VH-VL binders against S-adenosyl-L-methionine-dependent tRNA 4-demethylwyosine synthase (TYW1). Designs and how they scored, part 5

Target 1, 149 residues: S-adenosyl-L-methionine-dependent tRNA 4-demethylwyosine synthase (TYW1), of Arabidopsis thaliana (Mouse-ear cress) (q8rxn5r50to198)
Amino acid sequence: GKIFFISQTGTAKALAQRLHELCASNDIAFDIVDPHSYEPEDLPKETLVLFIASTWDGGKPPKNGEFLVNWLGESAEDFRVGSLLLSDCKFAVFGVGSRAYGESYNAVAKELSSRMIGLGGLEMIPVGEGDVDDGELDRAFQDWCDGVI

## First folded at step 1 (VH-VL)

Design X08 (framework fv_bexmarilimab)
Fold by ESMFold2-Fast, scan of step 1:
Structure X08 (fold): chain C 149 residues (1-149), chain A 124 residues (1-124), chain B 108 residues (1-108)
Amino acid sequence: as target 1 above (149 residues)
Amino acid sequence: QVTLKESGPTLVKPTQTLTLTCSFSGFSLSTSGVGIGWIRQPPGKALEWLAHIYWDDDKRYNPALKSRLTISKDTSKNQVVLTMTNMDPVDTATYYCARTRYDYVWGSYKFDYWGQGTLVTVSS
Amino acid sequence: EIVLTQSPGTLSLSPGERATLSCTASQSVSSSYLHWYQQKPGKAPKLLIYAASSLQSGVPSRFSGSGSGTDYTLTISSLQPEDFATYYCQQYGSSPLTFGQGTKLEIK
């Protein structure tokens, strides 16, 4: 499986590394992937993907995830695709954001989840939501990890 | 170490097009998480963001001015160019370029270094 | 558009005094995206504090920031002569990027 971090380098990447270490300690092999260097057309070939995604400027994805998120949105809106493109793919999403942004709070993580479901993906656990401003980010992340593993 | 400097005309007539160049050193615009923004300040007024361009050629414009603005980069020359059409006396301001850099701890961008600014006066 | 309102517009204080500058946002802004800049007459702004409370490298420790949501504060614990300048808050989280109107610190 693959763990995608959607953040410049940031908090999401550090959390992806912690998740990778947790998986390795349980004999589960994952690759940490920067979406910027990934071909979105290969996503239908994946059977298990985990996303750790931050939200940036007005609910927009960070730049390293922009192409993947936009591709996913376009695929979900293409009436010819139906809801079968990602039918073999199990996934889970953890969002990194701030409640101070109201409607934009973890908007990218929520969008990822919605798009993946719309294309036939199977969500293993509800979207996890971490708030960088509340001092509880680590606990929220651990709770989500426990649900995934 | 990091320096930025604006260049271009200091006097522009109404309806003309303004072209400003930001020349920088001490960093590369090919580095992930780096960009250049343009900010202006009319005399005695607040700072107003105009546009910015990132290492990956992603461009963002202030919606209020978007139809008048074009931003481009030449990474090999360490230059970013801003063009603003149909200049008006109300556009008289000091124009700054600034480096924007992603902070990986906070997941946010900031303007960490600024050029000295160039005063552009628009009058007949 | 997020409007940032700074208060007061002008603060008249003496060296050695404590300065407290406020910035209020028209809607919630993550502390991660709230920054403070110092500008002296005829010069470019200088980044002072980023992410509400993080001190930029080279900035004296007498400067500090705090706040969350819609209310942010810049504090200078003991004013030095070089601190008399105009201070701007900025949000870098929502387009368009916006700055406050500035608070001018002047010698009493």
Scores: ipSAE 0.000, ipTM 0.508, lowest interface PAE 17.7, mean pLDDT 84

Design X09 (framework fv_bexmarilimab)
Fold by ESMFold2-Fast, scan of step 1:
Formats: sequence, structure tokens, C-alpha cells
Structure X09 (fold): chain C 149 residues (1-149), chain A 124 residues (1-124), chain B 108 residues (1-108)
Amino acid sequence: as target 1 above (149 residues)
Amino acid sequence: QVTLKESGPTLVKPTQTLTLTCSFSGFSLSTSGVGIGWIRQPPGKALEWLAHIYWDDDKRYNPALKSRLTISKDTSKNQVVLTMTNMDPVDTATYYCAHRLGYSEYWGSSFDYWGQGTLVTVSS
Amino acid sequence: EIVLTQSPGTLSLSPGERATLSCTASQSVSSSYLHWYQQKPGKAPKLLIYAASSLQSGVPSRFSGSGSGTDYTLTISSLQPEDFATYYCQQYGSSPLTFGQGTKLEIK
């Protein structure tokens, strides 16, 4: 499977590396993937994907995730695209955000989950929500990892 | 013990490119969550952030200066390099490199250790 | 960009007095992304307080920070001779990272 990181300052990328190490210690092989260098049209070929996604100013995805997030949104709203595009794809999402951003709190992670479900993807566990302001980010992440692994 | 030291020319002529090197010890730029920034201070003026680079090679630039700035790292040498093109007398300042607070504070990071600074004078 | 305005620009006090320094942001900033630095003449800045109210290791307990939203305060409860310096607030709640113009604390 693949672990995608959408990261502005590296927090989501560092968590993706921790997840990769946890998976490897349980004999589960994953590739860490930067969405910027991934062809979204290949997503229907994936059977297991994990997203660790930060939300930046205004509820926007970091630059490295913009193309993938926009592609998912466009595909979900395109009447020519079937609702079973990602029916063979199991996924889970962990958000890295801040409650200080109000309504934008983990907006990218929530959007990823919604779009993946809309395209037929199977969500393995509910979206994990990390808050960099509450001192509990590491614990929230570990709880989410325990649910996925 | 964390230490940082700036090096480079102390005198540059207008229109030239400035290259500054930050050499550090006591931490690794391959460690997740670690970053190094460059900040300058003209004589008697406030601090101005220029750029920073993170452990994963992610780079951030002050938009006011981004067309003139390039930041890079060599983690094996424990060095970060800043280049600034088209220097002008107004760019005369003390230039600092600084370590950013670690992994758990990465998102809202502050500069917890600073180099001594190097004064760069730009004159014809 | 978020502009940080510090007041007063210069504060003249005597050792033993309480100092209160203000930092006002042009837009709301999470307290997690507001930090304070001390700079003594001829020296590099030193991190004093991070995340608005957390004291950096090695900083004396007479220093404290508070605030939220757009209004932040640095307080020194009883000034020592070594505290006469310039103080800067800094935010990274929004890019670009910005510093205030500084408050110079000088001996009366």
C-alpha cells in the first residue's frame, strides 16, 4: 500500500514516516508517497492507501497535495465519472490541524475522506483529528495508528 | 551543546550575489521536525525573516524577497547555505542563522538557538 | 501579512520595577504561534517565551507572557540590570513569519 503525506511544515510528513516504521515492525510493506510526484489517475489501481494530511491557512491543502485534492473534487463532481471509481480501494485519513483555524480545523482531511467515499472507496476507520495546539497530537496519532494497524 | 555559526563575505558590492553558510553542531538536519532559518537585522532596525529550510528539504521564503533568495542544505556537512542576488546598500545588515524548535513544536516553531550573526556591508 | 505592533517603542524604568510590554497583531493569531525574544546590545536574540506563555528553559521566572487573539503581553515582575534590552514578539500563525518592531527597555 501507499502512505500519502500532504505537508506544509513537515509535521504530516514526519508522522507518515512514523506510520511507515510502525507498519514495517508489523511486517506490513508501504511506500511513502509525495502526492506532487504521483499520478492521481493511478489511484483506482490502489487497494490500500493511507493519508496523513495537514490543513493550511483558509482550509487549503499544502502545495504538494493541491493537485490530488483538486482531482478528487473534480472527479467526485463529474457526472461522467462513476461512483465506483475507487471501489477496490480501502483507505484511512489522519488530519493534522489546529482548532485555532476554527471552521477550517482539519478541513483537508475531512474533504479527502468525503471525496474518497463519494467515489466508492471503503473507509477503514473514521478520520483521525490531530490538533497541534492541544499538546495531544502524538497521542491522537498513535490512537489512529492502532485503529489502522 | 547546540551551536550555529555564520560565515561568508563581510563586504559586497551593489549588484553582486551574497552567499552565506551556516555551520552547526549538536543536532542533525536529518532529524524529523528540525529546521534552520535565516533572519537579518539592519543596524538599529527590527528583525526580518528571510527564509528557512526543514529536515525534509521543504523551503519557505519571505515573499517580499523570494525572487532573490535561495536556501539549500547539506546534511552530511551540517551546513545550510543562503544566496541572495542583486545586493543593494539597503541590504546592509547583520545576518543570523537559527535553529527551530523540535518535533513536538514543529508546526508553530520558534527559533531557540541563534548564531552570533555576521555583519554584511553593501557599498560601492 | 500579519503586522505586529509593539508598544511602547521605548520604556524607561529602574531596577526593581515591573515592566509590561505589549504586542498587537493586525489579525488574530493563535497563542501557539506567538513568541518573545530578548536582544542585548551587540548580541543575537534569545528565545524567552514560546507559545505566548511557555517559559524557555533557563529563563528566570520573573518573565511571563499572556494573551490571545490580537493582544499579547510580556511582563517582567521585578527588573534586574541584565533585563535592560530590546524585546521582540514574533508570529508564525500565518506566512510570512513576522517580527514586531521591538520595545527598547532602558534604565531611567
Scores: ipSAE 0.006, ipTM 0.510, lowest interface PAE 11.6, mean pLDDT 85

## First folded at step 5 (VH-VL)

Design F22 (framework fv_flanvotumab)
Fold by ESMFold2-Fast, scan of step 5:
Structure F22 (fold): chain C 149 residues (1-149), chain A 123 residues (1-123), chain B 108 residues (1-108)
Amino acid sequence: as target 1 above (149 residues)
Amino acid sequence: QVQLVQSGSELKKPGASVKISCKASGYTFTSYYMNWVRQAPGQGLESMGWINTNTGNPTYAQGFTGRFVFSMDTSVSTAYLQISSLKAEDTAIYYCARGLYSGWLPRYYFDYWGQGTLVTVSS
Amino acid sequence: EIVLTQSPATLSLSPGERATLSCRASQSVSSYLAWYQQKPGQAPRLLIYDASNRATGIPARFSGSGSGTDFTLTISSLEPEDFAVYYCQQYSNFPPYTFGQGTKLEIK
């Protein structure tokens, strides 16, 4: 499977590395993937994808995830694609954000989950939400990881 | 009140198998990993590995693969350690211990321990 | 494999004295180090985690310090019940989480 990190400051990327190590310790092989270097058209071929996604600057995705998030939005709204594009894909999403951003808190993670479900993906666990400002980011992430594997 | 209660002592002959239980109570079983630690007579503590209680996936330390099997049953909040083809050098007290996360990566220190199960392998 | 070396192997002191126990790691474990106390016939008991945080219910006379490769457990004034074996444990790497060989604290 694949672990996508959508990250501006490096927090989501570091959490992706931590998840990768946890999966390896359970004999589960994952590739850590920068979405900027990934062809979204290959997503329907994946059977298991995990997203760790930051939300910054007005509720928008960091630049490395922008193309993938936009592609998912367009595909979900295209009547020709259908609701079964990702029917073979299991997924989970963990958001990294700050409650100081109000209604934009983890908006990117929530958007990813919504689009993946809309395209037929199976959400393994509810969207995890971490707050970089509350001192509990590590605990929230650990709880989400345990639910995934 | 968190408790880990292990099964009673075992006396076995070489070549036999043994299955040790560790029953957890007072907390959500699947929220913590269960670790196994061995202590041979007159020796210190030796980590054997752990089991992810949410998934059932075990991780074994070097030297504890093959004959050693970690398993669990969430319906009774119990972890198990099975040792097959017992050898004299398996004589030890076996502890289960609850693993807590700490910091950046999944890391375990052990806040609660079972009372230990003595396994004696002799002819 | 990260090796933890505890010193001294045996420490002989009297009640009321200060005990200082050392644990050295063969490579950095950052602050991912715990200390345990084990009395004869009993399971180990967590004293300190993350190098310096005292576990719930542990008396204030116990303190931990250090980071990287050099760690110390200090008991400021020994009580009779403190005479036991003490182990350090690192949890910095995926398996194994290794223990030191132990320091036996005994009555002089």
Scores: ipSAE 0.000, ipTM 0.490, lowest interface PAE 16.1, mean pLDDT 84

Design I21 (framework fv_ivicentamab_arm2)
Fold by ESMFold2-Fast, scan of step 5:
Structure I21 (fold): chain C 149 residues (1-149), chain A 122 residues (1-122), chain B 110 residues (1-110)
Amino acid sequence: as target 1 above (149 residues)
Amino acid sequence: EVQLVESGGGLVQPGGSLRLSCAASGFTVSSNYMNWVRQAPGKGLEWVSIIYSGGSTDYASWAKGRFTISRDNSKNTLYLQMNSLRAEDTAVYYCARGLYSGWLPRYYFDYWGQGTLVTVSS
Amino acid sequence: AYDMTQSPSTLSASVGDRVTITCQASQSISSWLAWYQQKPGKAPKLLIHKASSLESGVPSRFKGSGSGTEFTLTISSLQPDDFATYYCQQYNSYSRSTYTFGGGTKVEIK
């Protein structure tokens, strides 16, 4: 499987590395992937994908995730693609955001989940929502990891 | 072993531009979280900017739009491009390596350069 | 960002004295606080991170304590090399990656 990090400040990337280590200690192999270096057309070949995604000011993804997020959006709205493109893909999403963003709180993570579901992906657990400002981000992330692993 | 050496400081007129350099040795800047921190004469420390290992950047609110942090991996060197300089930008500018402890990247600064003085005056 | 308030701004002490510097955060930062020493004309030097974790090579007379909003740096027996300005720095907030320093405490010879 693959762990994608969409990261502005390094928080999502560090969480992806931590998740990778937790998985490896349980004999589960994952590749950590920067979406900027990934070919989105290969996504239908994946059977297990984990996203750890930050939401930046205005509810937008960090630059390293823009292309993938936009590609998923376009594919989800393209009638030629259909709703079964990712039918073999199991996935889960953890968001890194702040409640101070209001309606934009973990918007990127929620959008990723919605797009993946729209394309036929199977969501393993509900979107995890971490808040960088509440002092509980580490606990929220650990709870999400326990659900995924 | 680890060294950070700043250069490029000097006297510049208000509204002018200046580019600072920070040459690193003993580690790779592209694999680290590199920062600029400044100190006005007789004042305290003030964080300016960070470039994350992945290449993303953040700035103090007063620095946005005027300052640009960057790096050249082939030269193992960090830069700060400063535009539209103001008298209040007069300070010693330090480059500093960010390091985190625990599980998340919350940065404190383990190595600092000697600093380079920028004076903005007419 | 968090306001970081250091007290006192200046203190006078003699070699052998016990010196205590306080740092207050405007809201809880858990243990995400570092202490730095800066000697005149030199760059800051990291002394302590995560409120109480002493850096390698830093003398054991330096001790950090505290959690939440109130932190202290204690020098149990002041040495000549310890006359310097000390700064605390919070590193809990990463919503905008702002890292705020206290105003500094100058420890000068009595």
Scores: ipSAE 0.000, ipTM 0.517, lowest interface PAE 13.8, mean pLDDT 85

Design I22 (from I01 with heavy chain Y100S D101G F102W W103L S104P G105R H107Y; framework fv_ivicentamab_arm2)
Fold by ESMFold2-Fast, scan of step 5:
Structure I22 (fold): chain C 149 residues (1-149), chain A 121 residues (1-121), chain B 110 residues (1-110)
Amino acid sequence: as target 1 above (149 residues)
Amino acid sequence: EVQLVESGGGLVQPGGSLRLSCAASGFTVSSNYMNWVRQAPGKGLEWVSIIYSGGSTDYASWAKGRFTISRDNSKNTLYLQMNSLRAEDTAVYYCARGYSGWLPRYYFDYWGQGTLVTVSS
Amino acid sequence: AYDMTQSPSTLSASVGDRVTITCQASQSISSWLAWYQQKPGKAPKLLIHKASSLESGVPSRFKGSGSGTEFTLTISSLQPDDFATYYCQQYNSYSRSTYTFGGGTKVEIK
């Protein structure tokens, strides 16, 4: 399986590395993947995907995730694709955001979840929502990991 | 102590419908993935359906379109809605609790006593 | 879909005997296999998960082994309480058929 990190400041990437180590200690092998180096058209071949995604100002993804997020949006709205593209894909999403952004709070993580579901993906646990400004990010992440692991 | 109690089984005609219930105590169904497993009289165990902690569901290929798994978190109860029933659906239906994580640990640590569904003309 | 084949279907043995039940997967399932015991008229009880991890409260005479496509459940010294049907179950999360049970093995004590 694959752990995708969408990260600008390195927070989501560091959490992805911690998740990878936690999975390895529980005998679960994952590849950590930078979406910038991934061909999104290979996503339908994946059976297990974890996303750790930060949200930038205005609800936008960091640059390394832009292409993947946009591709998912376009695919979800393409009548030629249909709602079964990712029917073999189990996934979960953890967001890294800030409540100070209001409506944009963890918008990228929520968009990833919505698009994956729209394309037939199976969401294994609810979107995790971390807030970098509330002092509870590590607790939110551990709660989400407990649901995953 | 963890307990699962099934109910709702009975005799139904082919093409009919039944809804099974599984009342849970000692834990919260929304925090675990929950399963239905059936066993035809004198036969082996057969997995039917799962609902994950996040609310997503999956089904045995023969159950898709006919069976629907759901839960009511306020009642801590799991359901299986069975439509278009066939004689082959005659079985004891068990409610079974799975590991709370979704990565490869889908074994069933607690089971209910089962409820018998008989589909007969 | 994964086929899980158990052998033998029925086994008769004396108290104190070593009993071995085999479970074969049609494709590799790594170590993602559980064993259950079911006594007549009762629900199944989990004995072993991850091929070899014994559940708390299960007697040490039960042992699971194997990986990939071949798995065994061994009862090193059969007791009268072990009269039951035993099932293996795969739970390889990378499979579309995430849960598949073997056909069961009935253990009859003489």
Scores: ipSAE 0.006, ipTM 0.527, lowest interface PAE 10.7, mean pLDDT 85

Design I23 (from I21 with light chain W32Y Y91S N92Y Y94T S95P; framework fv_ivicentamab_arm2)
Fold by ESMFold2-Fast, scan of step 5:
Structure I23 (fold): chain C 149 residues (1-149), chain A 122 residues (1-122), chain B 110 residues (1-110)
Amino acid sequence: as target 1 above (149 residues)
Amino acid sequence: EVQLVESGGGLVQPGGSLRLSCAASGFTVSSNYMNWVRQAPGKGLEWVSIIYSGGSTDYASWAKGRFTISRDNSKNTLYLQMNSLRAEDTAVYYCARGLYSGWLPRYYFDYWGQGTLVTVSS
Amino acid sequence: AYDMTQSPSTLSASVGDRVTITCQASQSISSYLAWYQQKPGKAPKLLIHKASSLESGVPSRFKGSGSGTEFTLTISSLQPDDFATYYCQQSYSTPRSTYTFGGGTKVEIK
């Protein structure tokens, strides 16, 4: 499987590394992937994908995730693609954000989840939502990891 | 060396329009969070607007609807289009690069241009 | 809105003095506060970010401290180049709420 990090400040990337270590300690092999270096056309051949995604102010994805997030949005809106593109792909999403951003709180993570579902992806657990400002980010992340592994 | 050079300031009548430019060198504006910050003569600093690396924008409440931030990636230049100018818009306008540290992109300004003076008066 | 109040507005000091400038936020901003130095006719220069992280090239006599609602900038032994106006800036709230600067503290010769 693959763990994608969409990260500006490095928080989502650090959490992706922590998840990779947790998976390895449980004999589960994952590759940590920067989506900027990934060909989205290869996504339909993946069987297990984990996303750890931060949300910018304004509900926008960090630069390293822009292409992938936009590709998923465009594919989900394209009638030619159909709703079974990702039917073999199991996934889960953890969001890194702040409630101070209001309606944009973890908007990227929520959009990733809805687009993956729209394209036939199988959501393993509900979107995890971490708030960097509440002192509970590590606990929220650990709870989500326990659901994934 | 990182350099930001503002231009386009000048004297304009109330109700007029003016476009400011900020030429960047040593880095790429499209990969950064570019801001306009102003300072009225003898007064403090006041944030005006931001354009995020992805192209989205935000404005101070008093600037919204009158000012438009934009960039031209081919020229590596930031712009501020100012319409319906008022006497209270008289200020030195700085372009500034936003940078962040810590958990979320909560910006501070690491490089500033020298500023360009806008005077709104009859 | 996160109002930022600096005190004092002006401060008279001599070379070698310890100078302390205070910045108060109307609500908690955690550690998301920067300090800038501005000399007459010049652009502001970043000194400190995230309350206490000194920028490269800034002399060690500058020290930032604080968290939550109260922050200080201390210059342990004032030098001639330090006579300037200092500003704090919060970025904790979203840009939609405006990045708010303090009113400034002018450090002038006694």
Scores: ipSAE 0.000, ipTM 0.520, lowest interface PAE 14.9, mean pLDDT 86

Design N22 (framework fv_nivolumab)
Fold by ESMFold2-Fast, scan of step 5:
Structure N22 (fold): chain C 149 residues (1-149), chain A 123 residues (1-123), chain B 107 residues (1-107)
Amino acid sequence: as target 1 above (149 residues)
Amino acid sequence: QVQLVESGGGVVQPGRSLRLDCKASGFTFSKYGMHWVRQAPGKGLEWVAVIWYDGSNKYYADSVKGRFTISRDNSKNTLFLQMNSLRAEDTAVYYCARGLYSGWLPRYYFDYWGQGTLVTVSS
Amino acid sequence: EIVLTQSPATLSLSPGERATLSCRASQSVGSYLAWYQQKPGQAPRLLIYDASNRATGIPARFSGSGSGTDFTLTISSLEPEDFAVYYCQQYSNYPRTFGQGTKVEIK
């Protein structure tokens, strides 16, 4: 499987590395993937993907995830692309954000989930949401990890 | 016994570069995040930069972003700070500090500090 | 960035007296708050981490309390070696920030 990190300040990347270490210590093999170095057209070949995604100013994805998030959006709206594109892909999403940002709180993680579902992906557990400002991010992340591994 | 020893400090002209080294001993260096913290003469502490235990993530104070680069060589138990485009305001004692974290994220506090090395930026 | 404000700036006390030092954060830092002691010409020394845990080798007279935005360092009975500058530091968010320091001085 693959763990994608969409990260501006490094929080999502650090969480992805911790999840990878946890999985490896339990003999579960995952690859940590920077979406900038990944071809989105290969996503239909994946059977298990985990996303850890932060949301930037204005509800936008950090630059390293921008192409992947936009590709998913375009594919979901393209009439030539069937709603079964990702039917063999199981996934889960964890969002890293701040409730102080209001309406854009974890917007990228929520958008990723909705687009993956729209393309036929199988959501393993509901979107996890961590708030960097409330001191409970570690707890929210641990709860999400317990649901996916 | 944990030891951190800084070196490379000295007097340097504005606009020039210096590299600081921090040699670690007495612990498994590759398991700890490392920080640089500075203190201008007679002033308080200012955090400068961090590098994660595996070298994967780095953060900088806005005052040094774009001018300073933190790096490490785990095979040599050494932390580095490359300081470019030095300004008078960079004059300070620079401390190497070892980070510990208590939870899921590497949110570091500093349990050991080096003795510091003085960097003076003047004509 | 998270601003840490320490008060008072200076405490003038005698050995045997209780010292109470405050650190207030501009936004919640949870329990990700440490206290350091620094003597002239020396590197800082860790006293307290995660708001209330004493570091290894730190005497029992030092204690930390608080969470969120309000934190206190207490020295129950000052010893001669305790006269120093004390800094709080948050590690909840980047950039990591320190308070401006509280100087505990004799008399």
Scores: ipSAE 0.000, ipTM 0.523, lowest interface PAE 13.1, mean pLDDT 85

Design N23 (framework fv_nivolumab)
Fold by ESMFold2-Fast, scan of step 5:
Structure N23 (fold): chain C 149 residues (1-149), chain A 123 residues (1-123), chain B 107 residues (1-107)
Amino acid sequence: as target 1 above (149 residues)
Amino acid sequence: QVQLVESGGGVVQPGRSLRLDCKASGFTFSSYYMHWVRQAPGKGLEWVAVISYDGSNKYYADSVKGRFTISRDNSKNTLFLQMNSLRAEDTAVYYCARGLYSGWLPRYYFDYWGQGTLVTVSS
Amino acid sequence: EIVLTQSPATLSLSPGERATLSCRASQSVSSYLAWYQQKPGQAPRLLIYDASNRATGIPARFSGSGSGTDFTLTISSLEPEDFAVYYCQQFSNYPLTFGQGTKVEIK
């Protein structure tokens, strides 16, 4: 499987690295992937994908995730693709954000989940939501990881 | 055993540049965030900069942003601090330190420190 | 930035006495607080991390407590080698910050 990080300040990337270590300690093989270096058209070939995604100003993804997020949005709105594109793909999403941003709180993670489901993806657990400002991000992430493995 | 050895300190004029090196041994250098922390003579500790495992992420204290550059060469187990436009207030012992954290967040405390290298900025 | 205020600035005590050092944060740092010992001419040495966990090799007489904004380092019975400067450090938010230090000196 693959762990995608969508990260501007490095928090989501570091969490992806910790998740990779946790998976390896449980004999589960994952590759850490920067979406900027990934062809979204290969996503239908994946059987297990984990996303750790930051949300910043205006509910927008960090630059390294823009193309993937936009591609998923376009594919979800194309009626010819429908709900069959990602039917073999199991996934889960963890969001890194701040409640201080109101309606934009973890908007990217929520959008990723919605688009993946719309394209036939199988969500393993509900979207995890972490808040960098409340001192509870570690606990939220640990809870989400326990649900994934 | 973990060792961090700083070098490159010395006396330098205001406005000039200096590069500090930190040679690591006894651990997998590429698996750790690395930091620079400084201490002015007779004063307390001040965090300066951090660099991620592969050098892709860096963060600086406001006092050094735009003047200092942190970098690393994992093939040589070496951490660097390029110090430009030096000021008298940059006079300090500079320590390299290995970052360690608990839980899942990249927020660091320091389990190993080098011996330090003195940088004196004076006319 | 998060400001850490250590008190007192100086503790003058004798060997065998208990030392209690305070560190107060300007906003909550949860349990992301470490303590260091520094002796003259030496690099700092990690004593406590995550507010209360003793680092490897640190004697049992050192203990940390607290959470949120109020933290304490306790040395139950001072040994001659414990007379040093002690710093707290928060690692909740960037920039990482240290307190100004508490000097524990011999009476």
Scores: ipSAE 0.000, ipTM 0.520, lowest interface PAE 14.1, mean pLDDT 85

Design S21 (framework fv_burosumab)
Fold by ESMFold2-Fast, scan of step 5:
Parts: C-alpha cells; structure tokens; sequence
Structure S21 (fold): chain C 149 residues (1-149), chain A 123 residues (1-123), chain B 106 residues (1-106)
C-alpha cells in the first residue's frame, strides 16, 4: 500500500510516519510517499492508498499535493475514465485542519475523498477530521487509524 | 492467444430481455476494460457502454440508460450485457470488445473483438 | 454528443489504387481517433489508434493522419483483401462512430 502526505509544515508528514509505524507493528507493509514525487498515472495500479492531507487558508492544498489533487479533479470530470479509473483502489483519508477557517475546514481531505469516490475508489472509512487548534488532534488521528488497521 | 467468445444467437419478442455473454481468455481479465457495441442490419456501429471487470463499475451511453445492465464474473472471466424492454429496432449484432490503455488511462478504442451475437426482436 | 462524418460514403477502386478516406469531428478531439476495418459478417478490426499509430500486425500500406477535427485514413496500394467498410471512432467524449465508408471493387 501507499501513505500519501500532503503537508507544508510537517504535521501531516509526521502523522504519516506514525501511521506507517502502526501498520508495520501489525505486519502491514506501506510506503510513505510524497505526491510531488509520484506519477498520478500510476494511481490506478494501487490497491490500497491512505491520504493524510493538510488544508491551508482558502481551502487549498499544500504545494506537494497540488498536482495530484488537480489531476484527480480533472480525471473525475473526464467522462472517458469516469467512475472506472480507480475501481480497484481501496482508500481512506485523514484531514489536518483548523475549525477557525470555517467552511474551508479540512476542505482538501474532503475534496480528495469526493474525487476518489467519483473515480470508483472504495472508501474504507469516513474522512477523518483533525483540528490542530483543539488539543484533540492525536485522539482524532488514533481513532481514524483504528478504523483503517 | 487473446480471444473473446460470445454466446449464441437469440430470438426475442418485443418487451422481453436478452442477456449476452462474452468469455475472455489469453490475458488478465481484470486488467482491461470491456466495451459493448451493436450494429443493426445494414447500419453502422453504435457504442452501448463500458465495464471495468475488476471492480464491476460501468458507464453506459445515454440512449440505453435504464435499459442496459453490464456485469461480470471474475471466476469465469466473463462479461454480460443485458438489454431489457426490447423493441424491433434493437435487432442487431451485439459485440464485446477489449479496451486499449494509454499508460493507466483507458483509451476507448478497441483492439480485440468477440465474434458477435445476433439478437432478433420479432413477433 | 460528438458527431463524426466520413467522406466519401462509398467509393469504387481497383487493386493498386491509392485510397483516401476522411473523417471529420463536430468539435476538437485532439488525436483521440481510431480507425477500424469491417468485412461482411465479421467483427471490426482495429487498424489505427491515436489518429496515426499503426496497430501491430496491420500492413504498412495503411496510415492515419490528422488532429483536432480533420482526420484521414490512407491505403497506399489497395489489395484484394482491403475491400471492406471503414469506420472512424472518437474517444475524446462518449465514444461515437462515423457512418462508415464502403470500399468496393471497380
């Protein structure tokens, strides 16, 4: 499987490393992947992907995730691939955001989930939502991990 | 040797349903999309829809929405196309055809075709 | 839906002739065009994909060209086995086929 981190400040990356360690302790092999270094055209080859995604002001993804997120959006609007592209892919998404941003709260994670579903992906559990400002980020993340492991 | 073998000819009355099968061999069944295309006597080719044999997801032409159902059985490497509420204008040869790939994006061009199944709708 | 038109609708030619068939799309389709050959009672056979790429096993006398809205299939020296109906098909939108061009013996 693959764990993708979309992160500028390192919070999502640190959580991806923690998830990787949890999976390894349960004999589940995952690679941690920076989407900036990943060819999105290879995504249909994956059978299991996990996303840990930060959302910045204005609901925008960090730079390392921009290309992948935009590619998924374009592919979801392309009727030639439509709901068939990722039909072999199981996935789950955890968002890292702040409720102080209102309507943009975890917008990137929600967008990833919606686009993956639109392309035929099977969402294993609902989008996890962590808030960096509420002191409960680690608990929210652990609850989501328990659902994917 | 890549091959698609379809079920035999069918004669149906108006209002009935028909289910055509297409058995794949000689390649990894779940690695290629499968299309259904029909051709009425003396007419051109008409695309009906596409199925991903791996996940079973489908996309159908607007003209057939509500009447066509595409399914597959991975244990037998077989795809099925069922057309309901048959009309005389549904009389045609029905083909299954394997879809091409460009990288990992399916091209909706077709490189291997079944032999065709004649479906005649008459009373 | 993207409409494809073919010209001519039919033609008569002799063995050794150069045959040109055109396909025009109602809107731009980049290079998302495929050419098929169909003989009576047989399934279509893929000849050209991505507008100009020759399918493996197809004789080199067949060639395709074009992009956007105007496409051409050329048979440089017609052989007896080439008398058939030829169809273009686009995959830039919901797949649609042209009406076909019948190539008959003169």
Amino acid sequence: as target 1 above (149 residues)
Amino acid sequence: QVQLVQSGAEVKKPGASVKVSCKASGYTFTSYYMHWVRQAPGQGLEWMGIINPSGGSTSNAQKFQGRVTMTRDTSTSTVYMELSSLRSEDTAVYYCARGLYSGWLPRYGMDVWGQGTMVTVSS
Amino acid sequence: AIQLTQSPSSLSASVGDRVTITCRASQGISSALVWYQQKPGKAPKLLIYDASSLESGVPSRFSGSGSGTDFTLTISSLQPEDFATYYCQQFNSYPTFGPGTKVDIK
Scores: ipSAE 0.000, ipTM 0.532, lowest interface PAE 14.3, mean pLDDT 85

